# Miniprotein binders against q96jn8r1131to1294, part 9

Target 1, 164 residues: q96jn8r1131to1294
Amino acid sequence: TLEFLENHGKNILLSNGNRTATRVASYNQGIVVINQPLVPQLLVQVRIDFLNRQWTSSLVLGVITCAPERLNFPASACALKRAAWLLRGRGVFHNGLKICEKFGPNLDTCPEGTILGLRLDSSGGLHLHVNGVDQGVAVPDVPQPCHALVDLYGQCEQVTIVNP

## First folded at step 10 (miniprotein)

Design Wd
Fold by OpenDDE base, look of step 10:
Structure Wd (fold): chain B 164 residues (1-164), chain A 83 residues (1-83)
Amino acid sequence: as target 1 above (164 residues)
Amino acid sequence: SKEEDLFKEAEEFAKLALEMLEKGDYMYAAEYYLLAAEDALEAGNPELAFEYARKAIELAKKSGNEEFLEEAEELLEKIKEEL
């Protein structure tokens, strides 16, 4: 069963069998990691449950290749300087630095109810899915094992893991 | 060298900060300036670190994130010791 790990950002409260993550304070400290590593053809999906328009930006999606249970989470995913590939807005980031300017839809403008997914293909390519539609390869070669990461940042205050 | 790499990383974070400011996101901008300040300090450039840290503090005050503000101010004090 896919769940968020107990090791998470300090502003996160887990509920619904650890399938729902809610950021209950400020706009950051909202990183969560899904327990099972991504394997080829496994589609991991989260739904944006609530957005707070008080803030700017929104959730970050990505993967980490370090051990998540031991990870000391920074205040936001942008500060992950190693073993991290992230999708934010329309950009792709690796270890804190932007490696792609425009990819897929703008995550900052996804409305509540949007279902976002991550999937590795057989060649190690990381795919983004939006409402069931494959947006293509965001990262061509991701080391394995890796874990899906969600940063509940800014507007995004709650997400829930959903089954495909 | 390691210091050169850190310096370059600091500049990259500062660029990202500016990009965020251009679209009105002072939250990420503050965080990127803090990252830039940390890198600059470790790179042996306390003067540049000081500039970045000040910007981070300024923007942190706008966000109302007291914890982040405290972190930035602590870094600033550390930087001052190296000036």
Scores: ipSAE 0.876, ipTM 0.939, lowest interface PAE 0.6, mean pLDDT 96
Fold by OpenDDE base, fold request of step 11:
Structure Wd (fold): chain B 164 residues (1-164), chain A 83 residues (1-83)
Amino acid sequence: as target 1 above (164 residues)
Amino acid sequence: SKEEDLFKEAEEFAKLALEMLEKGDYMYAAEYYLLAAEDALEAGNPELAFEYARKAIELAKKSGNEEFLEEAEELLEKIKEEL
């Protein structure tokens, strides 16, 4: 079953069989990684459960290609300078640097209840899904194996893995 | 060279910091300046690192993250040793 790994940001508390992640302090140190690697046609989805409007920005969604169980997580996903492809706001980032300015809807403005999904297509393209709608290929030719990563940053204080 | 690459990365992070400032996001701006400072220091440019670290500290105070502020100040002290 899909669940978050025990190796996570220090401000994260896991619950609900490790399917729910809650950031319980500050606005960062909230990175979590899903246990099973992404494989073609597998749709992994998380729901935004709670937003704290006192902060700015919101969750970051993406993938890492290094071993997640041994990863020393930085305070935020923006500091991942290797083996990382991230979606933040409307931008796409690779190893900390922005490679696309505008892609899909703005993740920073997604309300509570929004369901965000990641899926690899048969050609290795990483797709973003928003409330069941395929937004297209965010990152082409993602190295495999890779693991879905969620950074509970800023406003986003809780997410839950949900089934398609 | 390695130093040149680090310097370029530092500049890129500084640019990202400015972008965050433009939309009023002091949290990310602080983090990006800290990253820029680290790269600049490793690139052998402690003067530039000092400037970035100072900006990170300033913004960290605005963001209200004491843990991050402490980290930035520790980096600043490390940078001072190289000046």
Scores: ipSAE 0.882, ipTM 0.941, lowest interface PAE 0.6, mean pLDDT 96
Fold by ESMFold2, look of step 10:
Structure Wd (fold): chain B 164 residues (1-164), chain A 83 residues (1-83)
Amino acid sequence: as target 1 above (164 residues)
Amino acid sequence: SKEEDLFKEAEEFAKLALEMLEKGDYMYAAEYYLLAAEDALEAGNPELAFEYARKAIELAKKSGNEEFLEEAEELLEKIKEEL
């Protein structure tokens, strides 16, 4: 069963059998990782439960290829300088640096209730899903194994893993 | 070289910091300047690292994040040892 790993950002409280992550302080220290690696045709989905629009930026969604169980996470996913591909706002980032200015919807404007999904295709392409709709390939050739990651940054205070 | 790559990376983080400043996102701006400072220091350019760290500290004060401010100030002291 898909769960968030116990190894997570220090401002995260896990609940509901580790399927819900809440950032309980500040604006950062909110990185969580899904406990199973992505395999072709596994759709990992999270629902945005609570947002605080006081902040400018919102959650980051992506993958890491390092083994996550003992990894020391930085305060924010932007500081993941290796083995990371991330979606932030409308941008795609690799190892902290922007590689695409515009892909899919603007994550900073997604409302509460939005369901965001990550899936690998058979060629290692990373797909973003929004409310069940495939947005296409964000990253064409992600090494495996990789794990889905969410950074409950800024606006995003709670997400829950949901069934596809 | 590793130093040339780190210097280029520091410049890219500084560009991201400026982008975030223009959007009014002082928290990301401070974080990107701190990343730029770390890379500049590792690249052997403590003068540039000092400039980036000072910017990160100024922006961290606007964010109210005491833990980040302490981290940024600790990096600044480390940078001063290399000046």
Scores: ipSAE 0.771, ipTM 0.889, lowest interface PAE 0.9, mean pLDDT 92
Fold by ESMFold2, fold request of step 11:
Structure Wd (fold): chain B 164 residues (1-164), chain A 83 residues (1-83)
Amino acid sequence: as target 1 above (164 residues)
Amino acid sequence: SKEEDLFKEAEEFAKLALEMLEKGDYMYAAEYYLLAAEDALEAGNPELAFEYARKAIELAKKSGNEEFLEEAEELLEKIKEEL
């Protein structure tokens, strides 16, 4: 029942029962959101299906804490200046600004086939999983409800929701 | 104050733009300079906003994103009205 929400970036095409998102143009306009908020027992996982190494940077992964169904998304997640906690490269960003220089692996170098996961712990900490391995708390005490977001930016042209 | 906070935020976006330039990511660099320009203008510093917007436009030309370039040039014209 986990699907990408129909409200998404304008360069996204949803397929596979809305479990696969493809950026079909340009390098941006690729924001997608999972259709259910995160809860402690829920692990949201996406697999990187297709990368185009022409671009320098790759996907962004994170959460927004405002309701996503009617939100007007910016062209790129870096412009989310409210209610957003994002992982880009090795950095952690809150409302567009970097709050941690180095957390987990560098998302810009993750190969095709990498499975990236997000979940909340019981304290509201946001955890990143990489290929089944918990990388620890990226963001402490994220307000709830929050919604998992992927920006298919640059290199990243396709991701698919996979079951844990 | 709000203006003081916006000015500091603009400087942080400009630092992020420089980081992206070092990586050779001209698209992110241009996007961050445009965010810096927007904050500088809202902070009441149109001279700084002009410089950031000009940098965003220069970098956008390198990236080839026509829609972004149009948006950046529209912001620059708005900034000129406040100079």
Scores: ipSAE 0.792, ipTM 0.902, lowest interface PAE 0.9, mean pLDDT 92
Fold by OpenDDE base, fold request of step 11:
Structure Wd (fold): chain B 164 residues (1-164), chain A 83 residues (1-83)
Amino acid sequence: as target 1 above (164 residues)
Amino acid sequence: SKEEDLFKEAEEFAKLALEMLEKGDYMYAAEYYLLAAEDALEAGNPELAFEYARKAIELAKKSGNEEFLEEAEELLEKIKEEL
């Protein structure tokens, strides 16, 4: 069963059998990691449950290749300077730095109810799925094992892991 | 060298901060300037770190995130010790 790990950002409250993450304070400190590592053909999906429009920006999706159980989470995913590939807005980031300016839809404008997914293909390419539609390879040759990461940042106040 | 790499990373974070400001996102801008300050300090450039930290603090005050503001101010004090 896919769940969020107990090791998470300071402002996160887990519920619903650790399948729902809610940021209960401020706009950051909202990083969560999914327990099972991504393996080829496994589709991991989260649904945006609630947006708080008093803030700007929205959730960040990505993967980490370090051990998530011992990770000391920074205030936001943008501060992950090691073993991290992130999708934010329309950009792709690696270890904090931007490596692609435009990819897929703008995550900052996804409405409540949007289902976002991550999947590794047989060649190690990381795919983004939006409402079940494969948007293509966001990051090629991702090291394995890796874990899906969600940063509940800015407007994104709550997400829930959903089955494909 | 490690210091040179840290300096370059600091500059890249500062560029990202500026990009966020251009988009009106002061929250990320503050965080990027803080990251830039940390890198600059570790790179042995406290003068540059000082400038980035001040920018981070200025923007952090707009967010209402007291914890982040406190972190930035603590970093500034550490930087001052190296000047």
Scores: ipSAE 0.882, ipTM 0.941, lowest interface PAE 0.6, mean pLDDT 96
Fold by ESMFold2, fold request of step 11:
Structure Wd (fold): chain B 164 residues (1-164), chain A 83 residues (1-83)
Amino acid sequence: as target 1 above (164 residues)
Amino acid sequence: SKEEDLFKEAEEFAKLALEMLEKGDYMYAAEYYLLAAEDALEAGNPELAFEYARKAIELAKKSGNEEFLEEAEELLEKIKEEL
């Protein structure tokens, strides 16, 4: 079963059989990683449960291609300078640097209840799903194995892993 | 070279900081300036690193994040040793 890893950001509390992650302090230190690597046809989905609109930016969604169990996570996913492909706001980032200005919807405006999904296609392309709708290929050739990552940043205070 | 790559990366993080500042996101702006400062220091440009770290600190004070501010001030002290 899909769960968040016990190795996570300092401000995260896991609950619901490690399927729910809550950021319990501040605006950062909220990185969580899904325990199983992505494989073709595996759709990993999280629901945005709670938002705090006092913050400007919201969650980051993406993948890392290094072994996540013992990584020393930075305070924010933006500081992942190796082995990371991330979606933030409207942008796509590789190793901390923007490689695409606009892809899919603006993650900073997704409301509570939004279900965000990640999957690899058979060519290693990373797809974003939003409320069941495939947004297309965000990253064309992600090295495998990779793990889905969520940074409960700013507005985003809780997400839950949900079944497709 | 490694130093040239780090310098270019520092400039890219500084551009990201300005983008976030333009949209009013002081937290990300501060975090990107701190990343820029770290890269500039590793690139052997402590004066540029000092400029970026000072900007990160200024923005962190606006956000009220004491942990980030302490981290940024520690980096600034490290940078001063290279000036």
Scores: ipSAE 0.792, ipTM 0.903, lowest interface PAE 0.9, mean pLDDT 92

Design Wp
Fold by OpenDDE base, fold request of step 11:
Structure Wp (fold): chain B 164 residues (1-164), chain A 83 residues (1-83)
Amino acid sequence: as target 1 above (164 residues)
Amino acid sequence: SKEEDLFKEAEEFAKLALEMLERGDEMYAAEYYLLAAEEALEAGNPELAFEYARKAIELAKKSGNEEFLEEAEELLEKIKEEL
């Protein structure tokens, strides 16, 4: 069963069998990691449950290749300077630096109810799914094992893991 | 060299900070300037680190994030020791 790990950002509260993550304070300290590593053809999906328009930006979605249980989370995913591939807005980031300017829809403008998914293909390409639509390869040749990461940042205050 | 790479990374973070400011996102801008300051300091450029840290602090004050502000100010003090 897919669920968020107990090792998470300071402002996160887990509920619903650790399938729901809620950021209960500020706009940051909201990183969570999904327990099972991504393997080819496994689609991991989260739904945006609540947005708080008091803040700017929104959730970050990506993967890490280090051991998530021992990770000391920074306040935001942008500060992950190793073993991290992230999707933010329309950009793709690797170890904190932007490697792609435009990819897929703008995550910052996804409304509540949007279902975002990550999937590895047989060649190690990381795909983004939006409401069931494959947006293509965001990151080619991702090292394995890797774990899906969600940063509940800014507007995004709650997400829930949903089954395909 | 390692220092040169760190310097380049610092500049990239600063560019990201500026990009965030251009779209009105002061939160990320502050965070990126802090990252830039850290990298610049590690690169052996305390003068540049100082400038980035100052910008981070300014934006942190605007955002009202006390925890972040404290971290940035602590870094600033470390930078001053190397000036």
Scores: ipSAE 0.741, ipTM 0.899, lowest interface PAE 0.7, mean pLDDT 95
Fold by ESMFold2, fold request of step 11:
Structure Wp (fold): chain B 164 residues (1-164), chain A 83 residues (1-83)
Amino acid sequence: as target 1 above (164 residues)
Amino acid sequence: SKEEDLFKEAEEFAKLALEMLERGDEMYAAEYYLLAAEEALEAGNPELAFEYARKAIELAKKSGNEEFLEEAEELLEKIKEEL
């Protein structure tokens, strides 16, 4: 079953059989990783449960291509300078640096209840789904294996893994 | 060269910090300035690293995030060793 790994950001509390992640302090230290690598048949989905609108920016979503069980996570996903492909706002980032200005919806404005999904296509392209709607290829040809990552940053205080 | 690449990355992080300031996100801006400082120091430009680290600290003091401030101040002391 899909679960968040026990190796996670310092401010995360896992609950609901490790399917729910809550950031219980501050605005950062909220990185979580899904335990199974992405494969073309697998759609990983999380629901935004709680937002705190006092913050400006919200969650980051993406993949890491290194083994996540023993990785030392930085305070925020923006500091992942290796083996990381991330979606923040409308931007796409590789190893912390922006490679695309606009892709999909603005993650900073997604409301509570939004279901965000990640999957690989048969060519290794990374797709974002929003409430069941495929937004297209965010990142072509992502190296495998890779794991889905969520950074519960700023506004985003809780997400839950949900079935497709 | 690796030094030129690191300097360019520092400039890119500083641009991201400015983007976040334009959006009113001072904490993200502070985080990007700290990344810029780290890259500038690794690129062998401690004066630029100092400038970026001071900006990160200035912005972060408003937040009360003591762990980030401790990290940023540690980097600043490391930078001072190379000035």
Scores: ipSAE 0.794, ipTM 0.905, lowest interface PAE 0.9, mean pLDDT 92
Fold by ESMFold2, fold request of step 11:
Structure Wp (fold): chain B 164 residues (1-164), chain A 83 residues (1-83)
Amino acid sequence: as target 1 above (164 residues)
Amino acid sequence: SKEEDLFKEAEEFAKLALEMLERGDEMYAAEYYLLAAEEALEAGNPELAFEYARKAIELAKKSGNEEFLEEAEELLEKIKEEL
């Protein structure tokens, strides 16, 4: 089954058979990666379980295209300068730099209970789903294999992998 | 040129830092200023890198994030070697 990798941010505690990630300290050091690459046409989903609205920014969601098992993660996903395609707030980022100003909802305002999904289409396009609804192609041609990543940043203190 | 591209990337990170300040997220702003400093240094502009690194350090001191502050101070020392 899909699980978060044991290689994760310093402030993460895994539970629920490694399907739940909790940031237990500070505001960062919360990067987690799902243990299998995205399989084209299959949806991978996480639910936002807990938010602390005292922080301003929230989680980052996306993919990395390098092998995650022994990668040395930075404190925050914004510092992933290679092999990373990320959704933050309303923007899409490649290797730390914004490539699209507005795509999908503002992740910084998604409430507890929101289910966020990633899916590769048959052309290598990366789709965002929000509460089951396809938001379209965020990134048209992601190299494969790629691995789903969540940075439990700021507001976001817990997410859980859920079935589609 | 490569240096022109790196300088442009430094400016983009600095713009992201300013966006975070507008939102009141000083720690994200500090992280983006540190990235801007790294790119400015690689672009051959240590004076601009120094300005960005100093901003990152000042913002980060409010947070108490000692690991980030140590990283930022190490970059500042590297920048000073090229001033």
Scores: ipSAE 0.749, ipTM 0.880, lowest interface PAE 1.0, mean pLDDT 92
Fold by OpenDDE base, fold request of step 11:
Formats: C-alpha cells, sequence, structure tokens
Structure Wp (fold): chain B 164 residues (1-164), chain A 83 residues (1-83)
C-alpha cells in the first residue's frame, strides 16, 4: 500500500492511513515522501485536495534518490541540493538548479481535484501524468531506487494518494 | 574546482531569485537568495554571500515567516565572521 512516510516536513499532518497530507501552518515545511520506491510501470498518483489562495505558487512534484527515512527536510524542495529531480510550475529542476524551462502543464495553476502522477518507464525515464494522461518524459535516466516526493508549498494545502 | 562550482551555483540561485521577483513571488525569491548566500560562503566569497543574505532578509520580512527570517539572520552573522 502506498503511504506517506512518517519522516516529513514540520508543518505536515498525516491522516487517512497516512495517505493524506495536510500542511497545517505557514506556506512551507510541507515536504512528504511516498514509502514505496518507484519501479518501472508503477504509477504513483496524488490528488490536490485543497488550495489556499492566500499564498503564491503551488505543489512541487519529483523524486529523490537518497534514503528518505534519514532525510533532513529543508523548508522547501527548492533547497534540496542533492539527489533531487523536481517539477515546479512548468520547470524541471535538478539539485536546485533549473534544467528545463518548460515541460507539461503549469503545476501552479492546477485546480483542486487534479490528479498528478509519476511513473518510471523501462528505460528509466520519469513520466508525469496529469488526470491520467501521460505528459511524456520529464527526466530521462533517473537513478534507481528513487522515491516520489511532494512538496505541499504555497497554495497547496492538502493532497491524497489515489489509486490509478 | 569545487569552489568554482559552488560560486557558479550561487550565481544560478541568484538568477532564480530574480526570476521569482519578476513574477512577484517574494517567498521563493527570499529562499533562493538564502541558498545563493550559503553557496557563496562555501565558495570562500563572504562578500558576495553578505550581499545575497541581506537580500534574503529583506524579502523574508515580507513573508511573515519568522523561522526563515531567523535562519537568514543566523547565516548573516556567520558571514560577518568571515569578512
Amino acid sequence: as target 1 above (164 residues)
Amino acid sequence: SKEEDLFKEAEEFAKLALEMLERGDEMYAAEYYLLAAEEALEAGNPELAFEYARKAIELAKKSGNEEFLEEAEELLEKIKEEL
């Protein structure tokens, strides 16, 4: 069963059998990691449950290749300077730096109810799914094992892991 | 060299900060300037680190995040020790 790990950002409260993450304070400190590593053909999906429009920006989605159980989470995913590939807005980031200017839809404008997914293909390419539609390879040749990461940042106040 | 790479990363974070400011995102701008300051300090350039840290603090005050502001101010003090 896919769940969020107990090791998470300071402002996160887990519920619903650790399948729901809620940021209960401020606009940051909201990083969560999914327990099972991504393996080829496994589709991991989260649904945006609630947006708080008093803040700017929205969730960040990506993967880490370090051990998530021992990760000391920074205030935001943008500060992950090691073993991190992130999708933010329309950009792709690696270890904090932008490696792609425009990819897929703008995550900052996804409405509540949007289902976002990550999947590794047989060649190690990381795919983004939006409402079940494969948007293509966001990051090629992702090292394995890796874990899906969600940063409940800014407007994104709650997400839930959902089955495909 | 390692220091040169760190310096380049500092500059890239500063560029990202400016990009965030251009779109009106002061929260991320503050965070990127703080990251830039950290990298500049590690690169052995406390003068540059000082400039970035000051910018981070200025923007952090606007966000209302006391924890972040405290972190930035602590970094500033460390930078001053290296000047």
Scores: ipSAE 0.715, ipTM 0.888, lowest interface PAE 0.8, mean pLDDT 94
Fold by ESMFold2, fold request of step 11:
Structure Wp (fold): chain B 164 residues (1-164), chain A 83 residues (1-83)
Amino acid sequence: as target 1 above (164 residues)
Amino acid sequence: SKEEDLFKEAEEFAKLALEMLERGDEMYAAEYYLLAAEEALEAGNPELAFEYARKAIELAKKSGNEEFLEEAEELLEKIKEEL
């Protein structure tokens, strides 16, 4: 089954059979990675369980192409300067730099209960799903293998892996 | 050149920091300024790196994030060695 990987940010507590990740301190150090690489036909979904609106920005969602099991994660996903494609707010970022100003909904305003999904299409395009609705291709040709990543940043204090 | 590319990246991170300040997110702004400082130092511009690192530290002091402050201060000391 899909689980969050044991290697994760310092402020993360895993629970619910490693399907739930909670940030238990501060606003950062909340990177988690799904324990299986994305392949065509695999839809990885997480539900936003708890938000703290004290903070301005919220979770980051995306992929890395480095093997994640022993990777030394930075405090925040914005510092992933190689092998990373990330969605933050409405922006798409490659290796920390913005490559698209507007894609999909604003992740900073997604409410509790929102289900966010990632999958690859047959061409290696990375798709975002929001509450079951495909938002299209965020990144057209992600190298494989790649691994789904969530950064429980700022507002986002808990997410849970859910089945499609 | 490689240095020109690194300098451009430093400027892009600084622009992201300013964007976050305009949105009121001082912690993201501090993180982006620290990234800008790292890139500027690698580009061979320690004076610019110093400016960015001090901005990151000033913003982080307002938030009280001790771990970030320690990381940023270590970078600042490294930058000072190249001034």
Scores: ipSAE 0.768, ipTM 0.894, lowest interface PAE 1.0, mean pLDDT 92
Fold by OpenDDE base, fold request of step 11:
Structure Wp (fold): chain B 164 residues (1-164), chain A 83 residues (1-83)
Amino acid sequence: as target 1 above (164 residues)
Amino acid sequence: SKEEDLFKEAEEFAKLALEMLERGDEMYAAEYYLLAAEEALEAGNPELAFEYARKAIELAKKSGNEEFLEEAEELLEKIKEEL
């Protein structure tokens, strides 16, 4: 079953069989990684459960290609300078640097209840899904194996893995 | 060269910091300046690293993130050793 790994940001508390991640302090140190690697046609989805408007920005969604169980997580996903492809706001980032200015809807403005999904297509393209709608290829030719990553940053204080 | 690449990365992080400031996000701006400082230091430019680190510290103080501030201060001290 899909669940978050025990190796996570220090401000994260896992619950609900490790399917729910809650950031219980500050605005950062909230990175979590889903246990099973993404494989073609598998749709992995998380729901935004709670937003704290005290903070700015919101969750970051993406993939890493290094071993997640041994990863020393930085305070935020933006500091991942290797083996990382991230979606933040409307931008796409690779190893910390912006590679696309505008893609899909703005993740920073997604309300509570929004379901965000990641899926690899048969050609290795990483797709973003928003509330069941395929937004297209965010990152072409993603190296495999890779693991879905969620950074509970800023406003986003809780997410839950949900089934399609 | 590797140093040139690191320098370019430092500049890119600094640009990202400015973008964050433009949207009023001091948290990310601080983080990006810290990243820029690290890259600049590795690129062999402690002077530039110092400037970025100073900006990171300033913003960290504004955001109230004590843990980040401590990290930035530690980097600053490391940079000073290279000046």
Scores: ipSAE 0.737, ipTM 0.897, lowest interface PAE 0.7, mean pLDDT 95

